# Designs tried in a protein design chat: VHH binders against q96n21r8to141. Part 2

Target 1, 126 residues: q96n21r8to141
Amino acid sequence: RDRLSFLHRLPILLKGTSDDDVPCPGYLFEEIAKISHESPGSSQCLLEYLLSRLHSSSGHGKLKVLKILLYLCSHGSSFFLLILKRNSAFIQEAAAFAGPPDPLHGNSLYQKVRAAAQDLGSTLFS
Short names: E, the ipSAE of ESMFold2; O, the ipSAE of OpenDDE; V2, 0.75 times the mean of E and O plus 0.25 times the DockQ between their complexes.

## First folded at step 1 (VHH)

Design f10 (framework vhh_8fcz_2)
Fold by ESMFold2-Fast, scan of step 1:
Structure f10 (fold): chain B 126 residues (1-126), chain A 128 residues (1-128)
Amino acid sequence: as target 1 above (126 residues)
Amino acid sequence: QVQLVESGGGLVQPGGSLRLSCAASGFTFSSYAMNWVRQPPGKGLEWVSGISGSGGSTTYADSVEGRFTIIRDNDKKMVYLQMTSLKTEDTAVYYCATYDSGTPEEWFRNLPGEFDYEGQGTQVTVSS
């Protein structure tokens, strides 16, 4: 049912949420937003996927997921926005993301993750 | 360092019950789905059951549905498998397993060997 349908979308989601320095391309933002419009079940699976990737990823993956969630606030389904608002505790955790500075980039990535989480919180509750 | 330590296996008669435990450490336990997989003598790994990070969703292999229950205690970083109405076919080494990354839907697939981390296992023998 919903799980089987959603599994067909995993290659798109994995590419858009890869834990590396390659930004999620614009066409994948659009394709991910379409998943939220397929059904209420697709929206639930999509949120579970994105939150799982956020928790398991390093700073690069976290930043990509937060940017996708921000995009979904304006382009995702109404139902997705509803369940995102009801499951927003992760935003506080992401807004506190910190770790040892990278020798080449310092604290830049941590700051970007925290800023993206703050932007998401402001968008959801403004 | 991710560690998974299974316990609770033993010898039990057909129709009996047994509870397996898995103690997890080295990762953010509540963020990861947990699974039980088993390896019967002379066979490959078979997925048995899965539970989401929050504990809100569970799924089971057809062969164990209605007889086994998977539960987790995120405060204690434990996952359990409550087994009832045991059959000789349930004889196997049981492992708890998780992904280092991935999706909740992938964790519920009936696909043995897809896990990033597995413990050393606990032997269950069902014999008359």
Scores: ipSAE 0.000, ipTM 0.086, lowest interface PAE 18.5, mean pLDDT 77

Design f2 (framework vhh_8fcz_2)
Fold by ESMFold2-Fast, scan of step 1:
Structure f2 (fold): chain B 126 residues (1-126), chain A 123 residues (1-123)
Amino acid sequence: as target 1 above (126 residues)
Amino acid sequence: QVQLVESGGGLVQPGGSLRLSCAASGFTFSDYWMNWVRQPPGKGLEWVSGISSSGGSTTYADSVEGRFTIIRDNDKKMVYLQMTSLKTEDTAVYYCAREPYGSDFWTRTSDYEGQGTQVTVSS
């Protein structure tokens, strides 16, 4: 049921987690945080969605998802933080993310994804 | 208005050390990743190093790893690049660049607002 209600939130989530180099705007961080406060079921659906997007996206989308998760550590619901801690295995995988370098930025995107994952781990388990 | 002011560049011999500074103003410094990028003579921009908003994570280009250290002081709104074992290939104008993470993501192109600081490594 919560899953069906969550479908109405997909346009906001897709916009905030788009797989491009345009950063997630501040108002979408706030809107996404509000989803985590709607219900325990909304928090569960939100985490499942964000982890699915992290897995399926390129480095740009992965970085946006990790930044959203970092924001949710301080602005999301207590229940969201609880289930995030319980489902944190993805952090180690993201911290190992690698790919071919580009001519201007080298490995910077891959390194930013790994560093964001490390920051998330430190924030959750401080 | 976002401002990034670089300093600390100069002439140094191969194998020498130099510390670059970047003073930030006009934004919530602790919300943003900070980067150092450089432009060698006759070449394009090259990313050098990055540091997370909290300072808990750092990243480096392969060409500088083990030789350069990026540090930040959120209280002073400063980011630093400690350079050791300098090579002639490190000769470039160095720029401080902001990577968006905080509440205002709209002006990504303002990340290179610094004047730059010239580093010349020669004998």
Scores: ipSAE 0.000, ipTM 0.145, lowest interface PAE 15.1, mean pLDDT 79

Design f3 (framework vhh_8fcz_2)
Fold by ESMFold2-Fast, scan of step 1:
Structure f3 (fold): chain B 126 residues (1-126), chain A 123 residues (1-123)
Amino acid sequence: as target 1 above (126 residues)
Amino acid sequence: QVQLVESGGGLVQPGGSLRLSCAASGFTFSSYAMNWVRQPPGKGLEWVSGISWSGGSTTYADSVEGRFTIIRDNDKKMVYLQMTSLKTEDTAVYYCAKGRSYYDESGLWSDYEGQGTQVTVSS
């Protein structure tokens, strides 16, 4: 049931976590936070989705996912925070994100991803 | 409903300072970038400054860089514009504007504007 309900939210999640330079709009952060409050199953599906997108995306998508997770630390459900803390190993990997310099932006995107991961770790374990 | 209420405008002499305030309600304030835009008499809107959702990033128009500072207080749902070294060219109605996203501090994508506060720089 949770899986079927979650599938109806997939278009919003895909838009908010797109691997491009278009910012995730604030109303989508609010909608994503609401998903975390619907049920424990919805929180689990949401975390699985966000971690999958983080793993598969380039720097732009990684940054968006990390910022969504940071937002969820303050606005998500208590159950979402619990499972996020239990599944936090990805934060160290994201905090070490690096690659060849971009011709236009050099290392700035890598630096932003690492900074967002560090902010997430500090916020989650404060 | 989204509401933005600006205050702090007034008459000031060239070289003076003013602090503008904007009180926000009706949306999740900490989820959105905020901007200041202005409209001089008889002219179009000009973007002035932007601040990201967290306050960690700020941007300024060339015309105000080094003279204005944008600040936000998410606990109080307030955004401020500290204006120094004011010039007659700064005379305008100032609006705070809700960004379309949490890190859109460019001012180009303002989703909602407040009622405005008048700033007049004159001897």
Scores: ipSAE 0.000, ipTM 0.140, lowest interface PAE 15.2, mean pLDDT 81

Design f4 (framework vhh_8fcz_2)
Fold by ESMFold2-Fast, scan of step 1:
Structure f4 (fold): chain B 126 residues (1-126), chain A 123 residues (1-123)
Amino acid sequence: as target 1 above (126 residues)
Amino acid sequence: QVQLVESGGGLVQPGGSLRLSCAASGFTFSRYAMNWVRQPPGKGLEWVSGISTSGGYTTYADSVEGRFTIIRDNDKKMVYLQMTSLKTEDTAVYYCAAGTLRYFKSPSSYDYEGQGTQVTVSS
């Protein structure tokens, strides 16, 4: 049931986690946080979606997912924070994100992803 | 065609070591977390170990922590399981499995799984 209800939220999640250089707008951060408050099942589906998106996306999508997770640390449900802490393995990987430098931007995107991951880890475990 | 092909299984004495290999093809290997899962004789599937997409984070079941090491080589599209201090309870068919959500310590499903390789620990 939570899975079927969650499917109706996919357009919002896809827009907020798009693999491009367009920032996630503030209203989508708020809508995504609301999903975490709907039910424990909705929180589980949301975390699974966000982690899947993080792993499959380029640096742009990874950065957006990490920023959404950081927002959820202060605006998401207590249950979402609990399962996020239980499944925080991805933070070390994101904090080490690297690859060949872009001809125009160098390592700036990799650095931003690593910084966002470190910020998330510090927020979760402070 | 997606394939995960395990190798390196065999018969080994208690206290011995063995290295399992898994060769991946037909999908973007570097986008998937990789896991090792085993099925002991007469028992259900047991998650053993997981490794993040970059290799920067690894997780292990309590039963194998400190004895097994999971490694990956994205250039070669390989994942390995180095097993040391093997016990009779480690006897199982070992499968490698790919998934984007397999960073959880107790993953229940995978996007892709291999055919398995038999590990027998016996005196």
Scores: ipSAE 0.007, ipTM 0.157, lowest interface PAE 11.2, mean pLDDT 81

Design f5 (framework vhh_8fcz_2)
Fold by ESMFold2-Fast, scan of step 1:
Structure f5 (fold): chain B 126 residues (1-126), chain A 123 residues (1-123)
Amino acid sequence: as target 1 above (126 residues)
Amino acid sequence: QVQLVESGGGLVQPGGSLRLSCAASGFTFSSYGMNWVRQPPGKGLEWVSGISGSGGRTTYADSVEGRFTIIRDNDKKMVYLQMTSLKTEDTAVYYCARHSPYGSRWLTPGDYEGQGTQVTVSS
């Protein structure tokens, strides 16, 4: 079952999509891309996981998920790209992400999230 | 569903005043802080002001401190932005937004902001 195979991948997914300011390391981008190549079911589980994390996370987690999705546009499986294109409504919402400014960094994080979403949309539909 | 409806915008000369209103529905209004945010033409969203659920605490962006006053009426489920000494730089679409009760976490746009109200400051 694809779900059982996917469960073994949860530790790396949680590490790469943590809702904090620690960036996703390069080797985790590569490991996550491998999940998309494992099976069509693994691609589906991966997209569901990433969209769930995007929805539930603060700006830091949203930015990490968007960067992972951007990486998957060039390194993920063809099937993952197909289902991502079919389920792309989230990109418009992420491109409008906003909130009160941080006392030290202003709107920097919100701007980075919106920029990443715009980059994803441009790359996906280029 | 959370619904926010802004009103009160318009054309005003520099140095003028406007009062913006936001009517809220679909949630327990007094349990949430409220914010005003604005989007100038061709620019991103800028936070303007915030007020706690009880109305006991208010905060303002440096650019509007001393000129704008945020007020709420929990009985009427309204939040207001009183704007004075308006500048051309205040020209923007103004939105009201519900603040997350979970600290720094925010609702996505579309869940917590309405259609906005246009403020144009021009001579």
Scores: ipSAE 0.000, ipTM 0.087, lowest interface PAE 19.2, mean pLDDT 79

Design f6 (framework vhh_8fcz_2)
Fold by ESMFold2-Fast, scan of step 1:
Structure f6 (fold): chain B 126 residues (1-126), chain A 125 residues (1-125)
Amino acid sequence: as target 1 above (126 residues)
Amino acid sequence: QVQLVESGGGLVQPGGSLRLSCAASGFTFDDYAMNWVRQPPGKGLEWVSGISYSGGSTTYADSVEGRFTIIRDNDKKMVYLQMTSLKTEDTAVYYCAKEWLGDYSFTSPDSYDYEGQGTQVTVSS
């Protein structure tokens, strides 16, 4: 598997998973879904990136990753869905996401992350 | 701790050239692909170029392909970015970045190690 091919897609992934309150634009959801269709290796790299980003990001980044994964459930490759289902333990962890209230938004971000994780689990296993 | 130290930036005229350097320490350099990323004033990070662990494969963002060349020297633990035909839109702080871990890992928190000062490139007349 050549990661350099995947690296050419890095600007799209960085924009879509940025750790700020700006939503991932619709065109980036579509471009990310295209990555999952390039090859089995691309699907594997994409899942690894998204899960690593989910782990390392704050609530804003986590929410964006979960929304991207939700989009990929209906628009990603069949192979991506297969490996996502096989590696879904993170959903339970994200559905329990909690912490101290945000100064500007209280508990709303934590609630949104938990809700997105629940939506992902329901969609993936429905 | 991963340390990456960038240098070689400066002020150049449009059409000019610069060579950026990155000195790496704190990890097994030969095991990781290396990247250059940049941040224009007031904007987010933009990936520029990548090079495989051996130097045998390179890739570039469409905006710089044909103008920039990434090279590495594994003996010296250095990565370089040779920039030619510079444009005003190339103005940015440039960082070198270590690749995300070299195997399949869901638990890796470190996607990029680019916590250096960076090196400022300004292209103006």
Scores: ipSAE 0.000, ipTM 0.110, lowest interface PAE 17.6, mean pLDDT 78

Design f7 (framework vhh_8fcz_2)
Fold by ESMFold2-Fast, scan of step 1:
Structure f7 (fold): chain B 126 residues (1-126), chain A 123 residues (1-123)
Amino acid sequence: as target 1 above (126 residues)
Amino acid sequence: QVQLVESGGGLVQPGGSLRLSCAASGFTFSNYWMNWVRQPPGKGLEWVSGISGSGGDTTYADSVEGRFTIIRDNDKKMVYLQMTSLKTEDTAVYYCATDRTYEFLSWGESDYEGQGTQVTVSS
């Protein structure tokens, strides 16, 4: 409805999309899916947040956002899936994600981000 | 202004079928997703189904998947909802909507003046 109530959800969204190598816990996937079911306005705010976070984050944050979107394909609201399909241009960009290799792990993180984006595209349009 | 005119509703028995129609004008129809939404007596708006501008993608609410089919004819600027295996729970006023119109309707704020089309499933 209004965006003020969505602001109260930001702490859990920040925990789930943190730009570090700590995985998003399962209970946060469930809580985020609940946001998509509250209203069309909540779905819209959720998608805007997730895409903004994807854009601003490094590989770890991008991977977490892509995994959350993949979860929402099965557990999110029907309206969330509708707006996600309409705003799917980011998938092609994420599937091409590249950068300088990590000194110890090489290109592993970039490969995981690209694979997650490919999985999301396949799931969303299958 | 965007204009959407619904028709095709009526009284039907449980297990019956109806086809709803929506005539669109005032915008480039083939560029926009179209949706069917409904309002049961005494309840809020419920999104039912959506179809992409090209017609290549369709999406359905869990409650209607397998029973309803959304179709569009871009040459005629029409969107349809084919309803089968109707249940008493499907009783509602049905509206067609763009994504923008649906968001405004769901917030209780809208320029949409259409009367919708009434579907009554009697038992």
Scores: ipSAE 0.000, ipTM 0.111, lowest interface PAE 17.8, mean pLDDT 78

Design f8 (framework vhh_8fcz_2)
Fold by ESMFold2-Fast, scan of step 1:
Structure f8 (fold): chain B 126 residues (1-126), chain A 124 residues (1-124)
Amino acid sequence: as target 1 above (126 residues)
Amino acid sequence: QVQLVESGGGLVQPGGSLRLSCAASGFTFSSYSMNWVRQPPGKGLEWVSGISSSGSYTTYADSVEGRFTIIRDNDKKMVYLQMTSLKTEDTAVYYCARGDIYSEEYWKSLGDYEGQGTQVTVSS
């Protein structure tokens, strides 16, 4: 049941977590936060989706996911924060994100991903 | 095809120790965090512990903090759970899970975990 409800949310999530350099617009942060308030099952599906996208995406998608998670620390459900804290090992992985320099961007994107992960960790456990 | 095979379970006395192993194949092991999850008899799945892809960072459920240690060996594609000071409440089937998240729905959808796991019984 929660999975069927969550499938209707995939277009919103795909737009907000696209693996490109277009930032997630503010209205999508708000819509994604609403998903965390729908049910405990919706919160679990949302976290599952976001961490899966973090894993499969390039630096651009990783940065967007980390910024969404940071927003959810203040605007998500209490249950979402509970399961996020329980599944926080990815934060240290993202904080160590590195790779070869890009011809157009150098190491800038890797630095942004690491900084966003550090911000998330500090906010989540403050 | 993602494959995870747990082993090392058995019967142990309260206060005893046991080491669980998980052998991974079918994916780039060093790119994923890993988790241990357990299912006590007649209850739902409970997240136990997580470890980062490098092995440098670990997290634990409050119920096992200070008693369990999660470690990994990326060269061998193995993750381990060292359990000490075992309690009867630790009796469960233990599963390892790729770090895509703990979720009963995700767990059931993956299929590779059906019939897997290693039984830990804390008694005499």
Scores: ipSAE 0.000, ipTM 0.145, lowest interface PAE 14.8, mean pLDDT 78

Design f9 (framework vhh_8fcz_2)
Fold by ESMFold2-Fast, scan of step 1:
Structure f9 (fold): chain B 126 residues (1-126), chain A 123 residues (1-123)
Amino acid sequence: as target 1 above (126 residues)
Amino acid sequence: QVQLVESGGGLVQPGGSLRLSCAASGFTFSKYAMNWVRQPPGKGLEWVSGISGSGGSTTYADSVEGRFTIIRDNDKKMVYLQMTSLKTEDTAVYYCAKAPYSGRYWSTGLDYEGQGTQVTVSS
């Protein structure tokens, strides 16, 4: 039931987690945090969505998801934080993210993804 | 409305023991798993222990396994946390938390948290 309700949130989530270099605007961070406060089911759907996007995206999408998760550490529900802690193996994987360097910007994007993952881990477990 | 009232916290020396209590109301107590979570000073929320609605299954965080025991009394609508061999790192505000779903989700769910009870482990 919460999954069907969650479907109307997809346009906002897709915009905030798009796999491009357009940054997620501040109002979307706030809107996404509201989803975590709606119900336990909404929090579960949100985490499933965010982890799926992190797994399937390139560096741009990964960076946006990590920044959203970092925002949720201080603005998300207690339930969201609990399930995030229990499903945190992705943080070490993201902190080791690497690939071929960009011809113009080298390792900049990979470094940003790794830094965001490290910040998330430090914030979540501090 | 769901209400959870914690008690039993206090100051205790390292190696000591405390029993925390949580009085629940506003829901069918025996149908929901109950949890204890804690927040140490300057740290995030940490899940400590959970017990199924029937009391037949319990689970513990690695940091407390073997030292803490979670118990419930469905007739009195109470859940307890028996803490032994307390360490300074156990210092935290302890919260009782109801699982969000009937039956399961004791290992992941926080539906409602009480006001908390302070546990300080220090000489």
Scores: ipSAE 0.000, ipTM 0.084, lowest interface PAE 17.6, mean pLDDT 79

Design p1 (framework vhh_8pnl_2; at its last look DockQ between E and O 0.21; V2 from the best seeds 0.00; counts 0 for: pae E 14.5 > 2, placed apart)
Fold by OpenDDE, look of step 12:
Formats: sequence, structure tokens, C-alpha cells
Structure p1 (fold): chain B 126 residues (1-126), chain A 125 residues (1-125)
Amino acid sequence: as target 1 above (126 residues)
Amino acid sequence: QGQLVESGGGLVQPGGSLRLSCADAGSIFSSYAMAWYRQAPGKERELVARITSGGSTNYADFVKGRFTISRDNAKSTLYLQMNSLKPEDTAMYYCAAGSDYLDEWTYSPSEYDYWGQGTRVTVSA
């Protein structure tokens, strides 16, 4: 039930975590936060999606995911935060994110991703 | 989903002051970062000032302490106090709403979800 319901939210998530250089629209943060409040199962699906997306996405996608997670720290469900804390190993990986310079952005995107990861870590475990 | 409505624009002499207001008819005001943009004839729309939902502010370089952005969440209203106005401040001023989690130094209007229709400010002797 929760899984099926979550699938209907995928368009929102895909749009909010796209690999392009367009920032996630502000209203999508609210919509994504609502997903975490629907049910514990929904929160689990959301976390799985975001972590998977974080791992497989471009630098821009990673940055979007990290900002979404940061937003969820203050607007997400308590259950989502609980499972996020239990699955926080990715923060260290993201905080060390590096790669070849981007033809358009150089190294700035790597720094932004690392900074976002640090902010998320500080917020989540403060 | 809200509707942003600017007011307070008008004609003022150089050195004068104006106070712009932006009212949100919706219920999203308190959860959004707010910004003032302006667009002069023949120029691109540029950021004037931004304020997060938490009250953190940043200003364009040309402001130089002349303008102050503030917000009243209880009234769902954004303000821009403009002092020491100059002719080069003449523009259409727009209110915008976006995420707190946008880059602090983002000047791109495309990152904001909501816009008002604008209020015209003319600074002329």
C-alpha cells in the first residue's frame, strides 16, 4: 500500500532531483516533506529513493538531494529523521565528494556538495 | 499557493525615500525566503535584497546600506525600506518567493517560485 502510493510521488521526486543545473523549485521541498508524513513506509521509500539518487546522480543532483535532506531535518517526519540518522554513512562520502573539473563550473560544484553534506551532518547530529 | 502583490512605488526625488511592501495573499509566506528584484529599462532583472524565513539577509553590492529588507510573518508582508535613492535606482521592483535552501548568493530569478506584478519606482529631479 505504501509502496504503491509512493510510486505516485515519483514525478515530484524526479523533478526535484534532476541532474540538470536548474535548482530544485522551492515548492517541491514542501511537497517532498509531505511525503515523509504520509506513513512510516512512505518515509522509508523516500529515504531509499533519495539515497539511491544521491549515489547515482550528477553533482547537481547530489546537491539537490542534500539540500532536500537538510530541509527534511526541520520539516520531515520524526520517523524519517530517525531512519535518516541510522543511515547516515553517506554523509561522509558526500563530504568527500570530488572529481575532475566540470567544463562549465570547474570545482565549485564539488565544494558546494561537500559543504551541503557538512551542513546536513551538523544539523542531523547537533 | 500565494499571490504576491507589491505596493509603495512612485516618483521620488534623488536623496528621497520609499518603502515598498509585498503582501502574500496565500499561506506560504513564513516558510519561504523572500527577495526583491528590480528591472530597469533595457536591463536584466537583478537581485536587490534577500531575506530567509529565519531573517538572514543579503544585499546586492549597489545597495551599500541604503536599503533594508525586512519581513513580518504575522502579516505575511515583505518590506523594502529604500533611502538615499538615486536616479539609477529607477526600475520596476518585484517581490519574489523561493526556498531557504537556495544558494545565498544566487541572483538567478529562475530559482524563485512566486513573483508579484511589480511596483514602479522612479527617481528623478
Scores: ipSAE 0.026, ipTM 0.324, lowest interface PAE 5.7, mean pLDDT 89
Fold by ESMFold2-Fast, scan of step 1:
Structure p1 (fold): chain B 126 residues (1-126), chain A 125 residues (1-125)
Amino acid sequence: as target 1 above (126 residues)
Amino acid sequence: QGQLVESGGGLVQPGGSLRLSCADAGSIFSSYAMAWYRQAPGKERELVARITSGGSTNYADFVKGRFTISRDNAKSTLYLQMNSLKPEDTAMYYCAAGSDYLDEWTYSPSEYDYWGQGTRVTVSA
């Protein structure tokens, strides 16, 4: 089953989507893209994970997920791109992300999340 | 795979200029973000300048207004134009390539997949 196979990928996904200010390293973008090419089921599990992580994370985790999704637009499977387009309602919400100033970065993190969401929307629907 | 090769380093007096080049012997260049890092004796590598595949640039505060990063994708070559050089610019300069989706939050050397061997810059009278 695809879900069972997907559990083997959790360490990569957890590292790439950690809710901290350490960016997802280049090699993990590439490894995550490979997951999307394994099967339609792997693509579905990957999207479900990424959207769940986006929903539950602070600005740092949201930014990482949006950057991963943007990378997947050009390096992920065609099937992943299809299901991402069908489940794109989160983009408008992320493009409006706001809140009180961050203690370390003020409003810059909110601005980066909104910009990443706008870039993702433009890339998906171009 | 590609191999990054730096050149253009040397000895220069304070206030002088140097142009560093980094050539990709392979084919990774056009799809990757490229960066210049430097490492002074006894210190860790620090980001000097970064350029995305699309040409967007970021600079460390200590080089803003003095250094210019540029790329020529047709020649698979990265450049760093260094003006108004200071003794504190003395370091080994490294070329690095990483995912084009790295942004200004990405200052860690560990995020870059490919590295050159470095070229030495000495600023001294």
Scores: ipSAE 0.000, ipTM 0.191, lowest interface PAE 11.1, mean pLDDT 80
Fold by ESMFold2, look of step 12:
Structure p1 (fold): chain B 126 residues (1-126), chain A 125 residues (1-125)
Amino acid sequence: as target 1 above (126 residues)
Amino acid sequence: QGQLVESGGGLVQPGGSLRLSCADAGSIFSSYAMAWYRQAPGKERELVARITSGGSTNYADFVKGRFTISRDNAKSTLYLQMNSLKPEDTAMYYCAAGSDYLDEWTYSPSEYDYWGQGTRVTVSA
């Protein structure tokens, strides 16, 4: 039931985590935070979705997911924070994120992803 | 949904201090990078300071340690503490919000999605 209910929220999540360079509007962060407050099952589904998108996306999508996770540190449910802390290995991986220089943007996108991961780690464990 | 409102401007003597505030009446504050820009009469807007959603700061060279940008995410408020003010700091000061994922440091106003209407700072000669 939690997974079925969560599927109705996918359009919001797909829009907020799209793998492009268009800024994620602030209202989507709020809507995603609401999902974390619906139930423990919704929080688990949300975390699974966000980590899946983090691993599968280019730097654009990775950065959006990391910003969403950072927002959730202060606006998400206490249960979401608990399971996020327990599933935090991705932070070290994202803090080392690298790739070939983008001809248009150079290394700045990779640097932003690494910085966002560092911010998330310091926020989550401080 | 973002509405940015600046306050705290005014008249001050050279060497004086002011603290500018920018309140977000919407819900964009904690998820966006924030910046202060200024515009003197007849000049282009120029970046003064930027702060990322995570709290990392960048300052324009002309600030020279006189200004401090900060944010309070719980109150959805951006601040600029301005010390040692000079007549050349006279300008309209604008608050701006945008994504920080493209570039950590940019001088282009077109990269900011939301802008306030400004607060005037006058440093009398």
Scores: ipSAE 0.000, ipTM 0.143, lowest interface PAE 14.5, mean pLDDT 78
ESMFold2 (binder alone), look of step 12: mean pLDDT 78; pTM 0.798

Design p10 (framework vhh_8pnl_2)
Fold by ESMFold2-Fast, scan of step 1:
Structure p10 (fold): chain B 126 residues (1-126), chain A 122 residues (1-122)
Amino acid sequence: as target 1 above (126 residues)
Amino acid sequence: QGQLVESGGGLVQPGGSLRLSCADAGSIFSSYAMAWYRQAPGKERELVARISSGGSTNYADFVKGRFTISRDNAKSTLYLQMNSLKPEDTAMYYCAAQGYKSWYTPSAYDYWGQGTRVTVSA
């Protein structure tokens, strides 16, 4: 059922995690954090979505997802933090992210993704 | 994003064997399902074999019993062992890493290698 409710949140999530260089606006960080507080099932759906988006995105989308997860560390539900800590293997993968230079950003985007992953890891396990 | 590089292709006689390798220089290999596709001259690209991150395998009917797909996550390398090769197996063989696909991300991203040529003839 949480899955059906989550469908109504999809437009907001797609906008906040778009695979482009447009920053996620502050109001979307707040709306996404609100999803984590609705129910344990909503937290599960949210984490599944964010990890799926991280896997399928280029550097821009990965960076946005990592920044959203960082925000959720201080503004998300306690249950969301619990399941995030239990499903944290992706952090090590993101901290090793590398590839060919982007035409606009060179290697700086890869460095930003790795740095955001390191920040997330230190925040979760501080 | 990952960078996939195939190797091991070549010319063999019918009934021969080849082992293809696909190395990932990036960080995606362990999280992704991996697959071998092929494209024969004048035909569309088709799935040969697929392996999940957990090791579950799936084969096209035309290679069952002859080909074996395997992966080494520690080495970030995918393999295709090809036995009892036939002239019909002549094709470019492509390695693919298949992105996470779900009900909310139906258009998952895939990564492709540049291919390695396999020719089965006298």
Scores: ipSAE 0.000, ipTM 0.151, lowest interface PAE 11.0, mean pLDDT 80

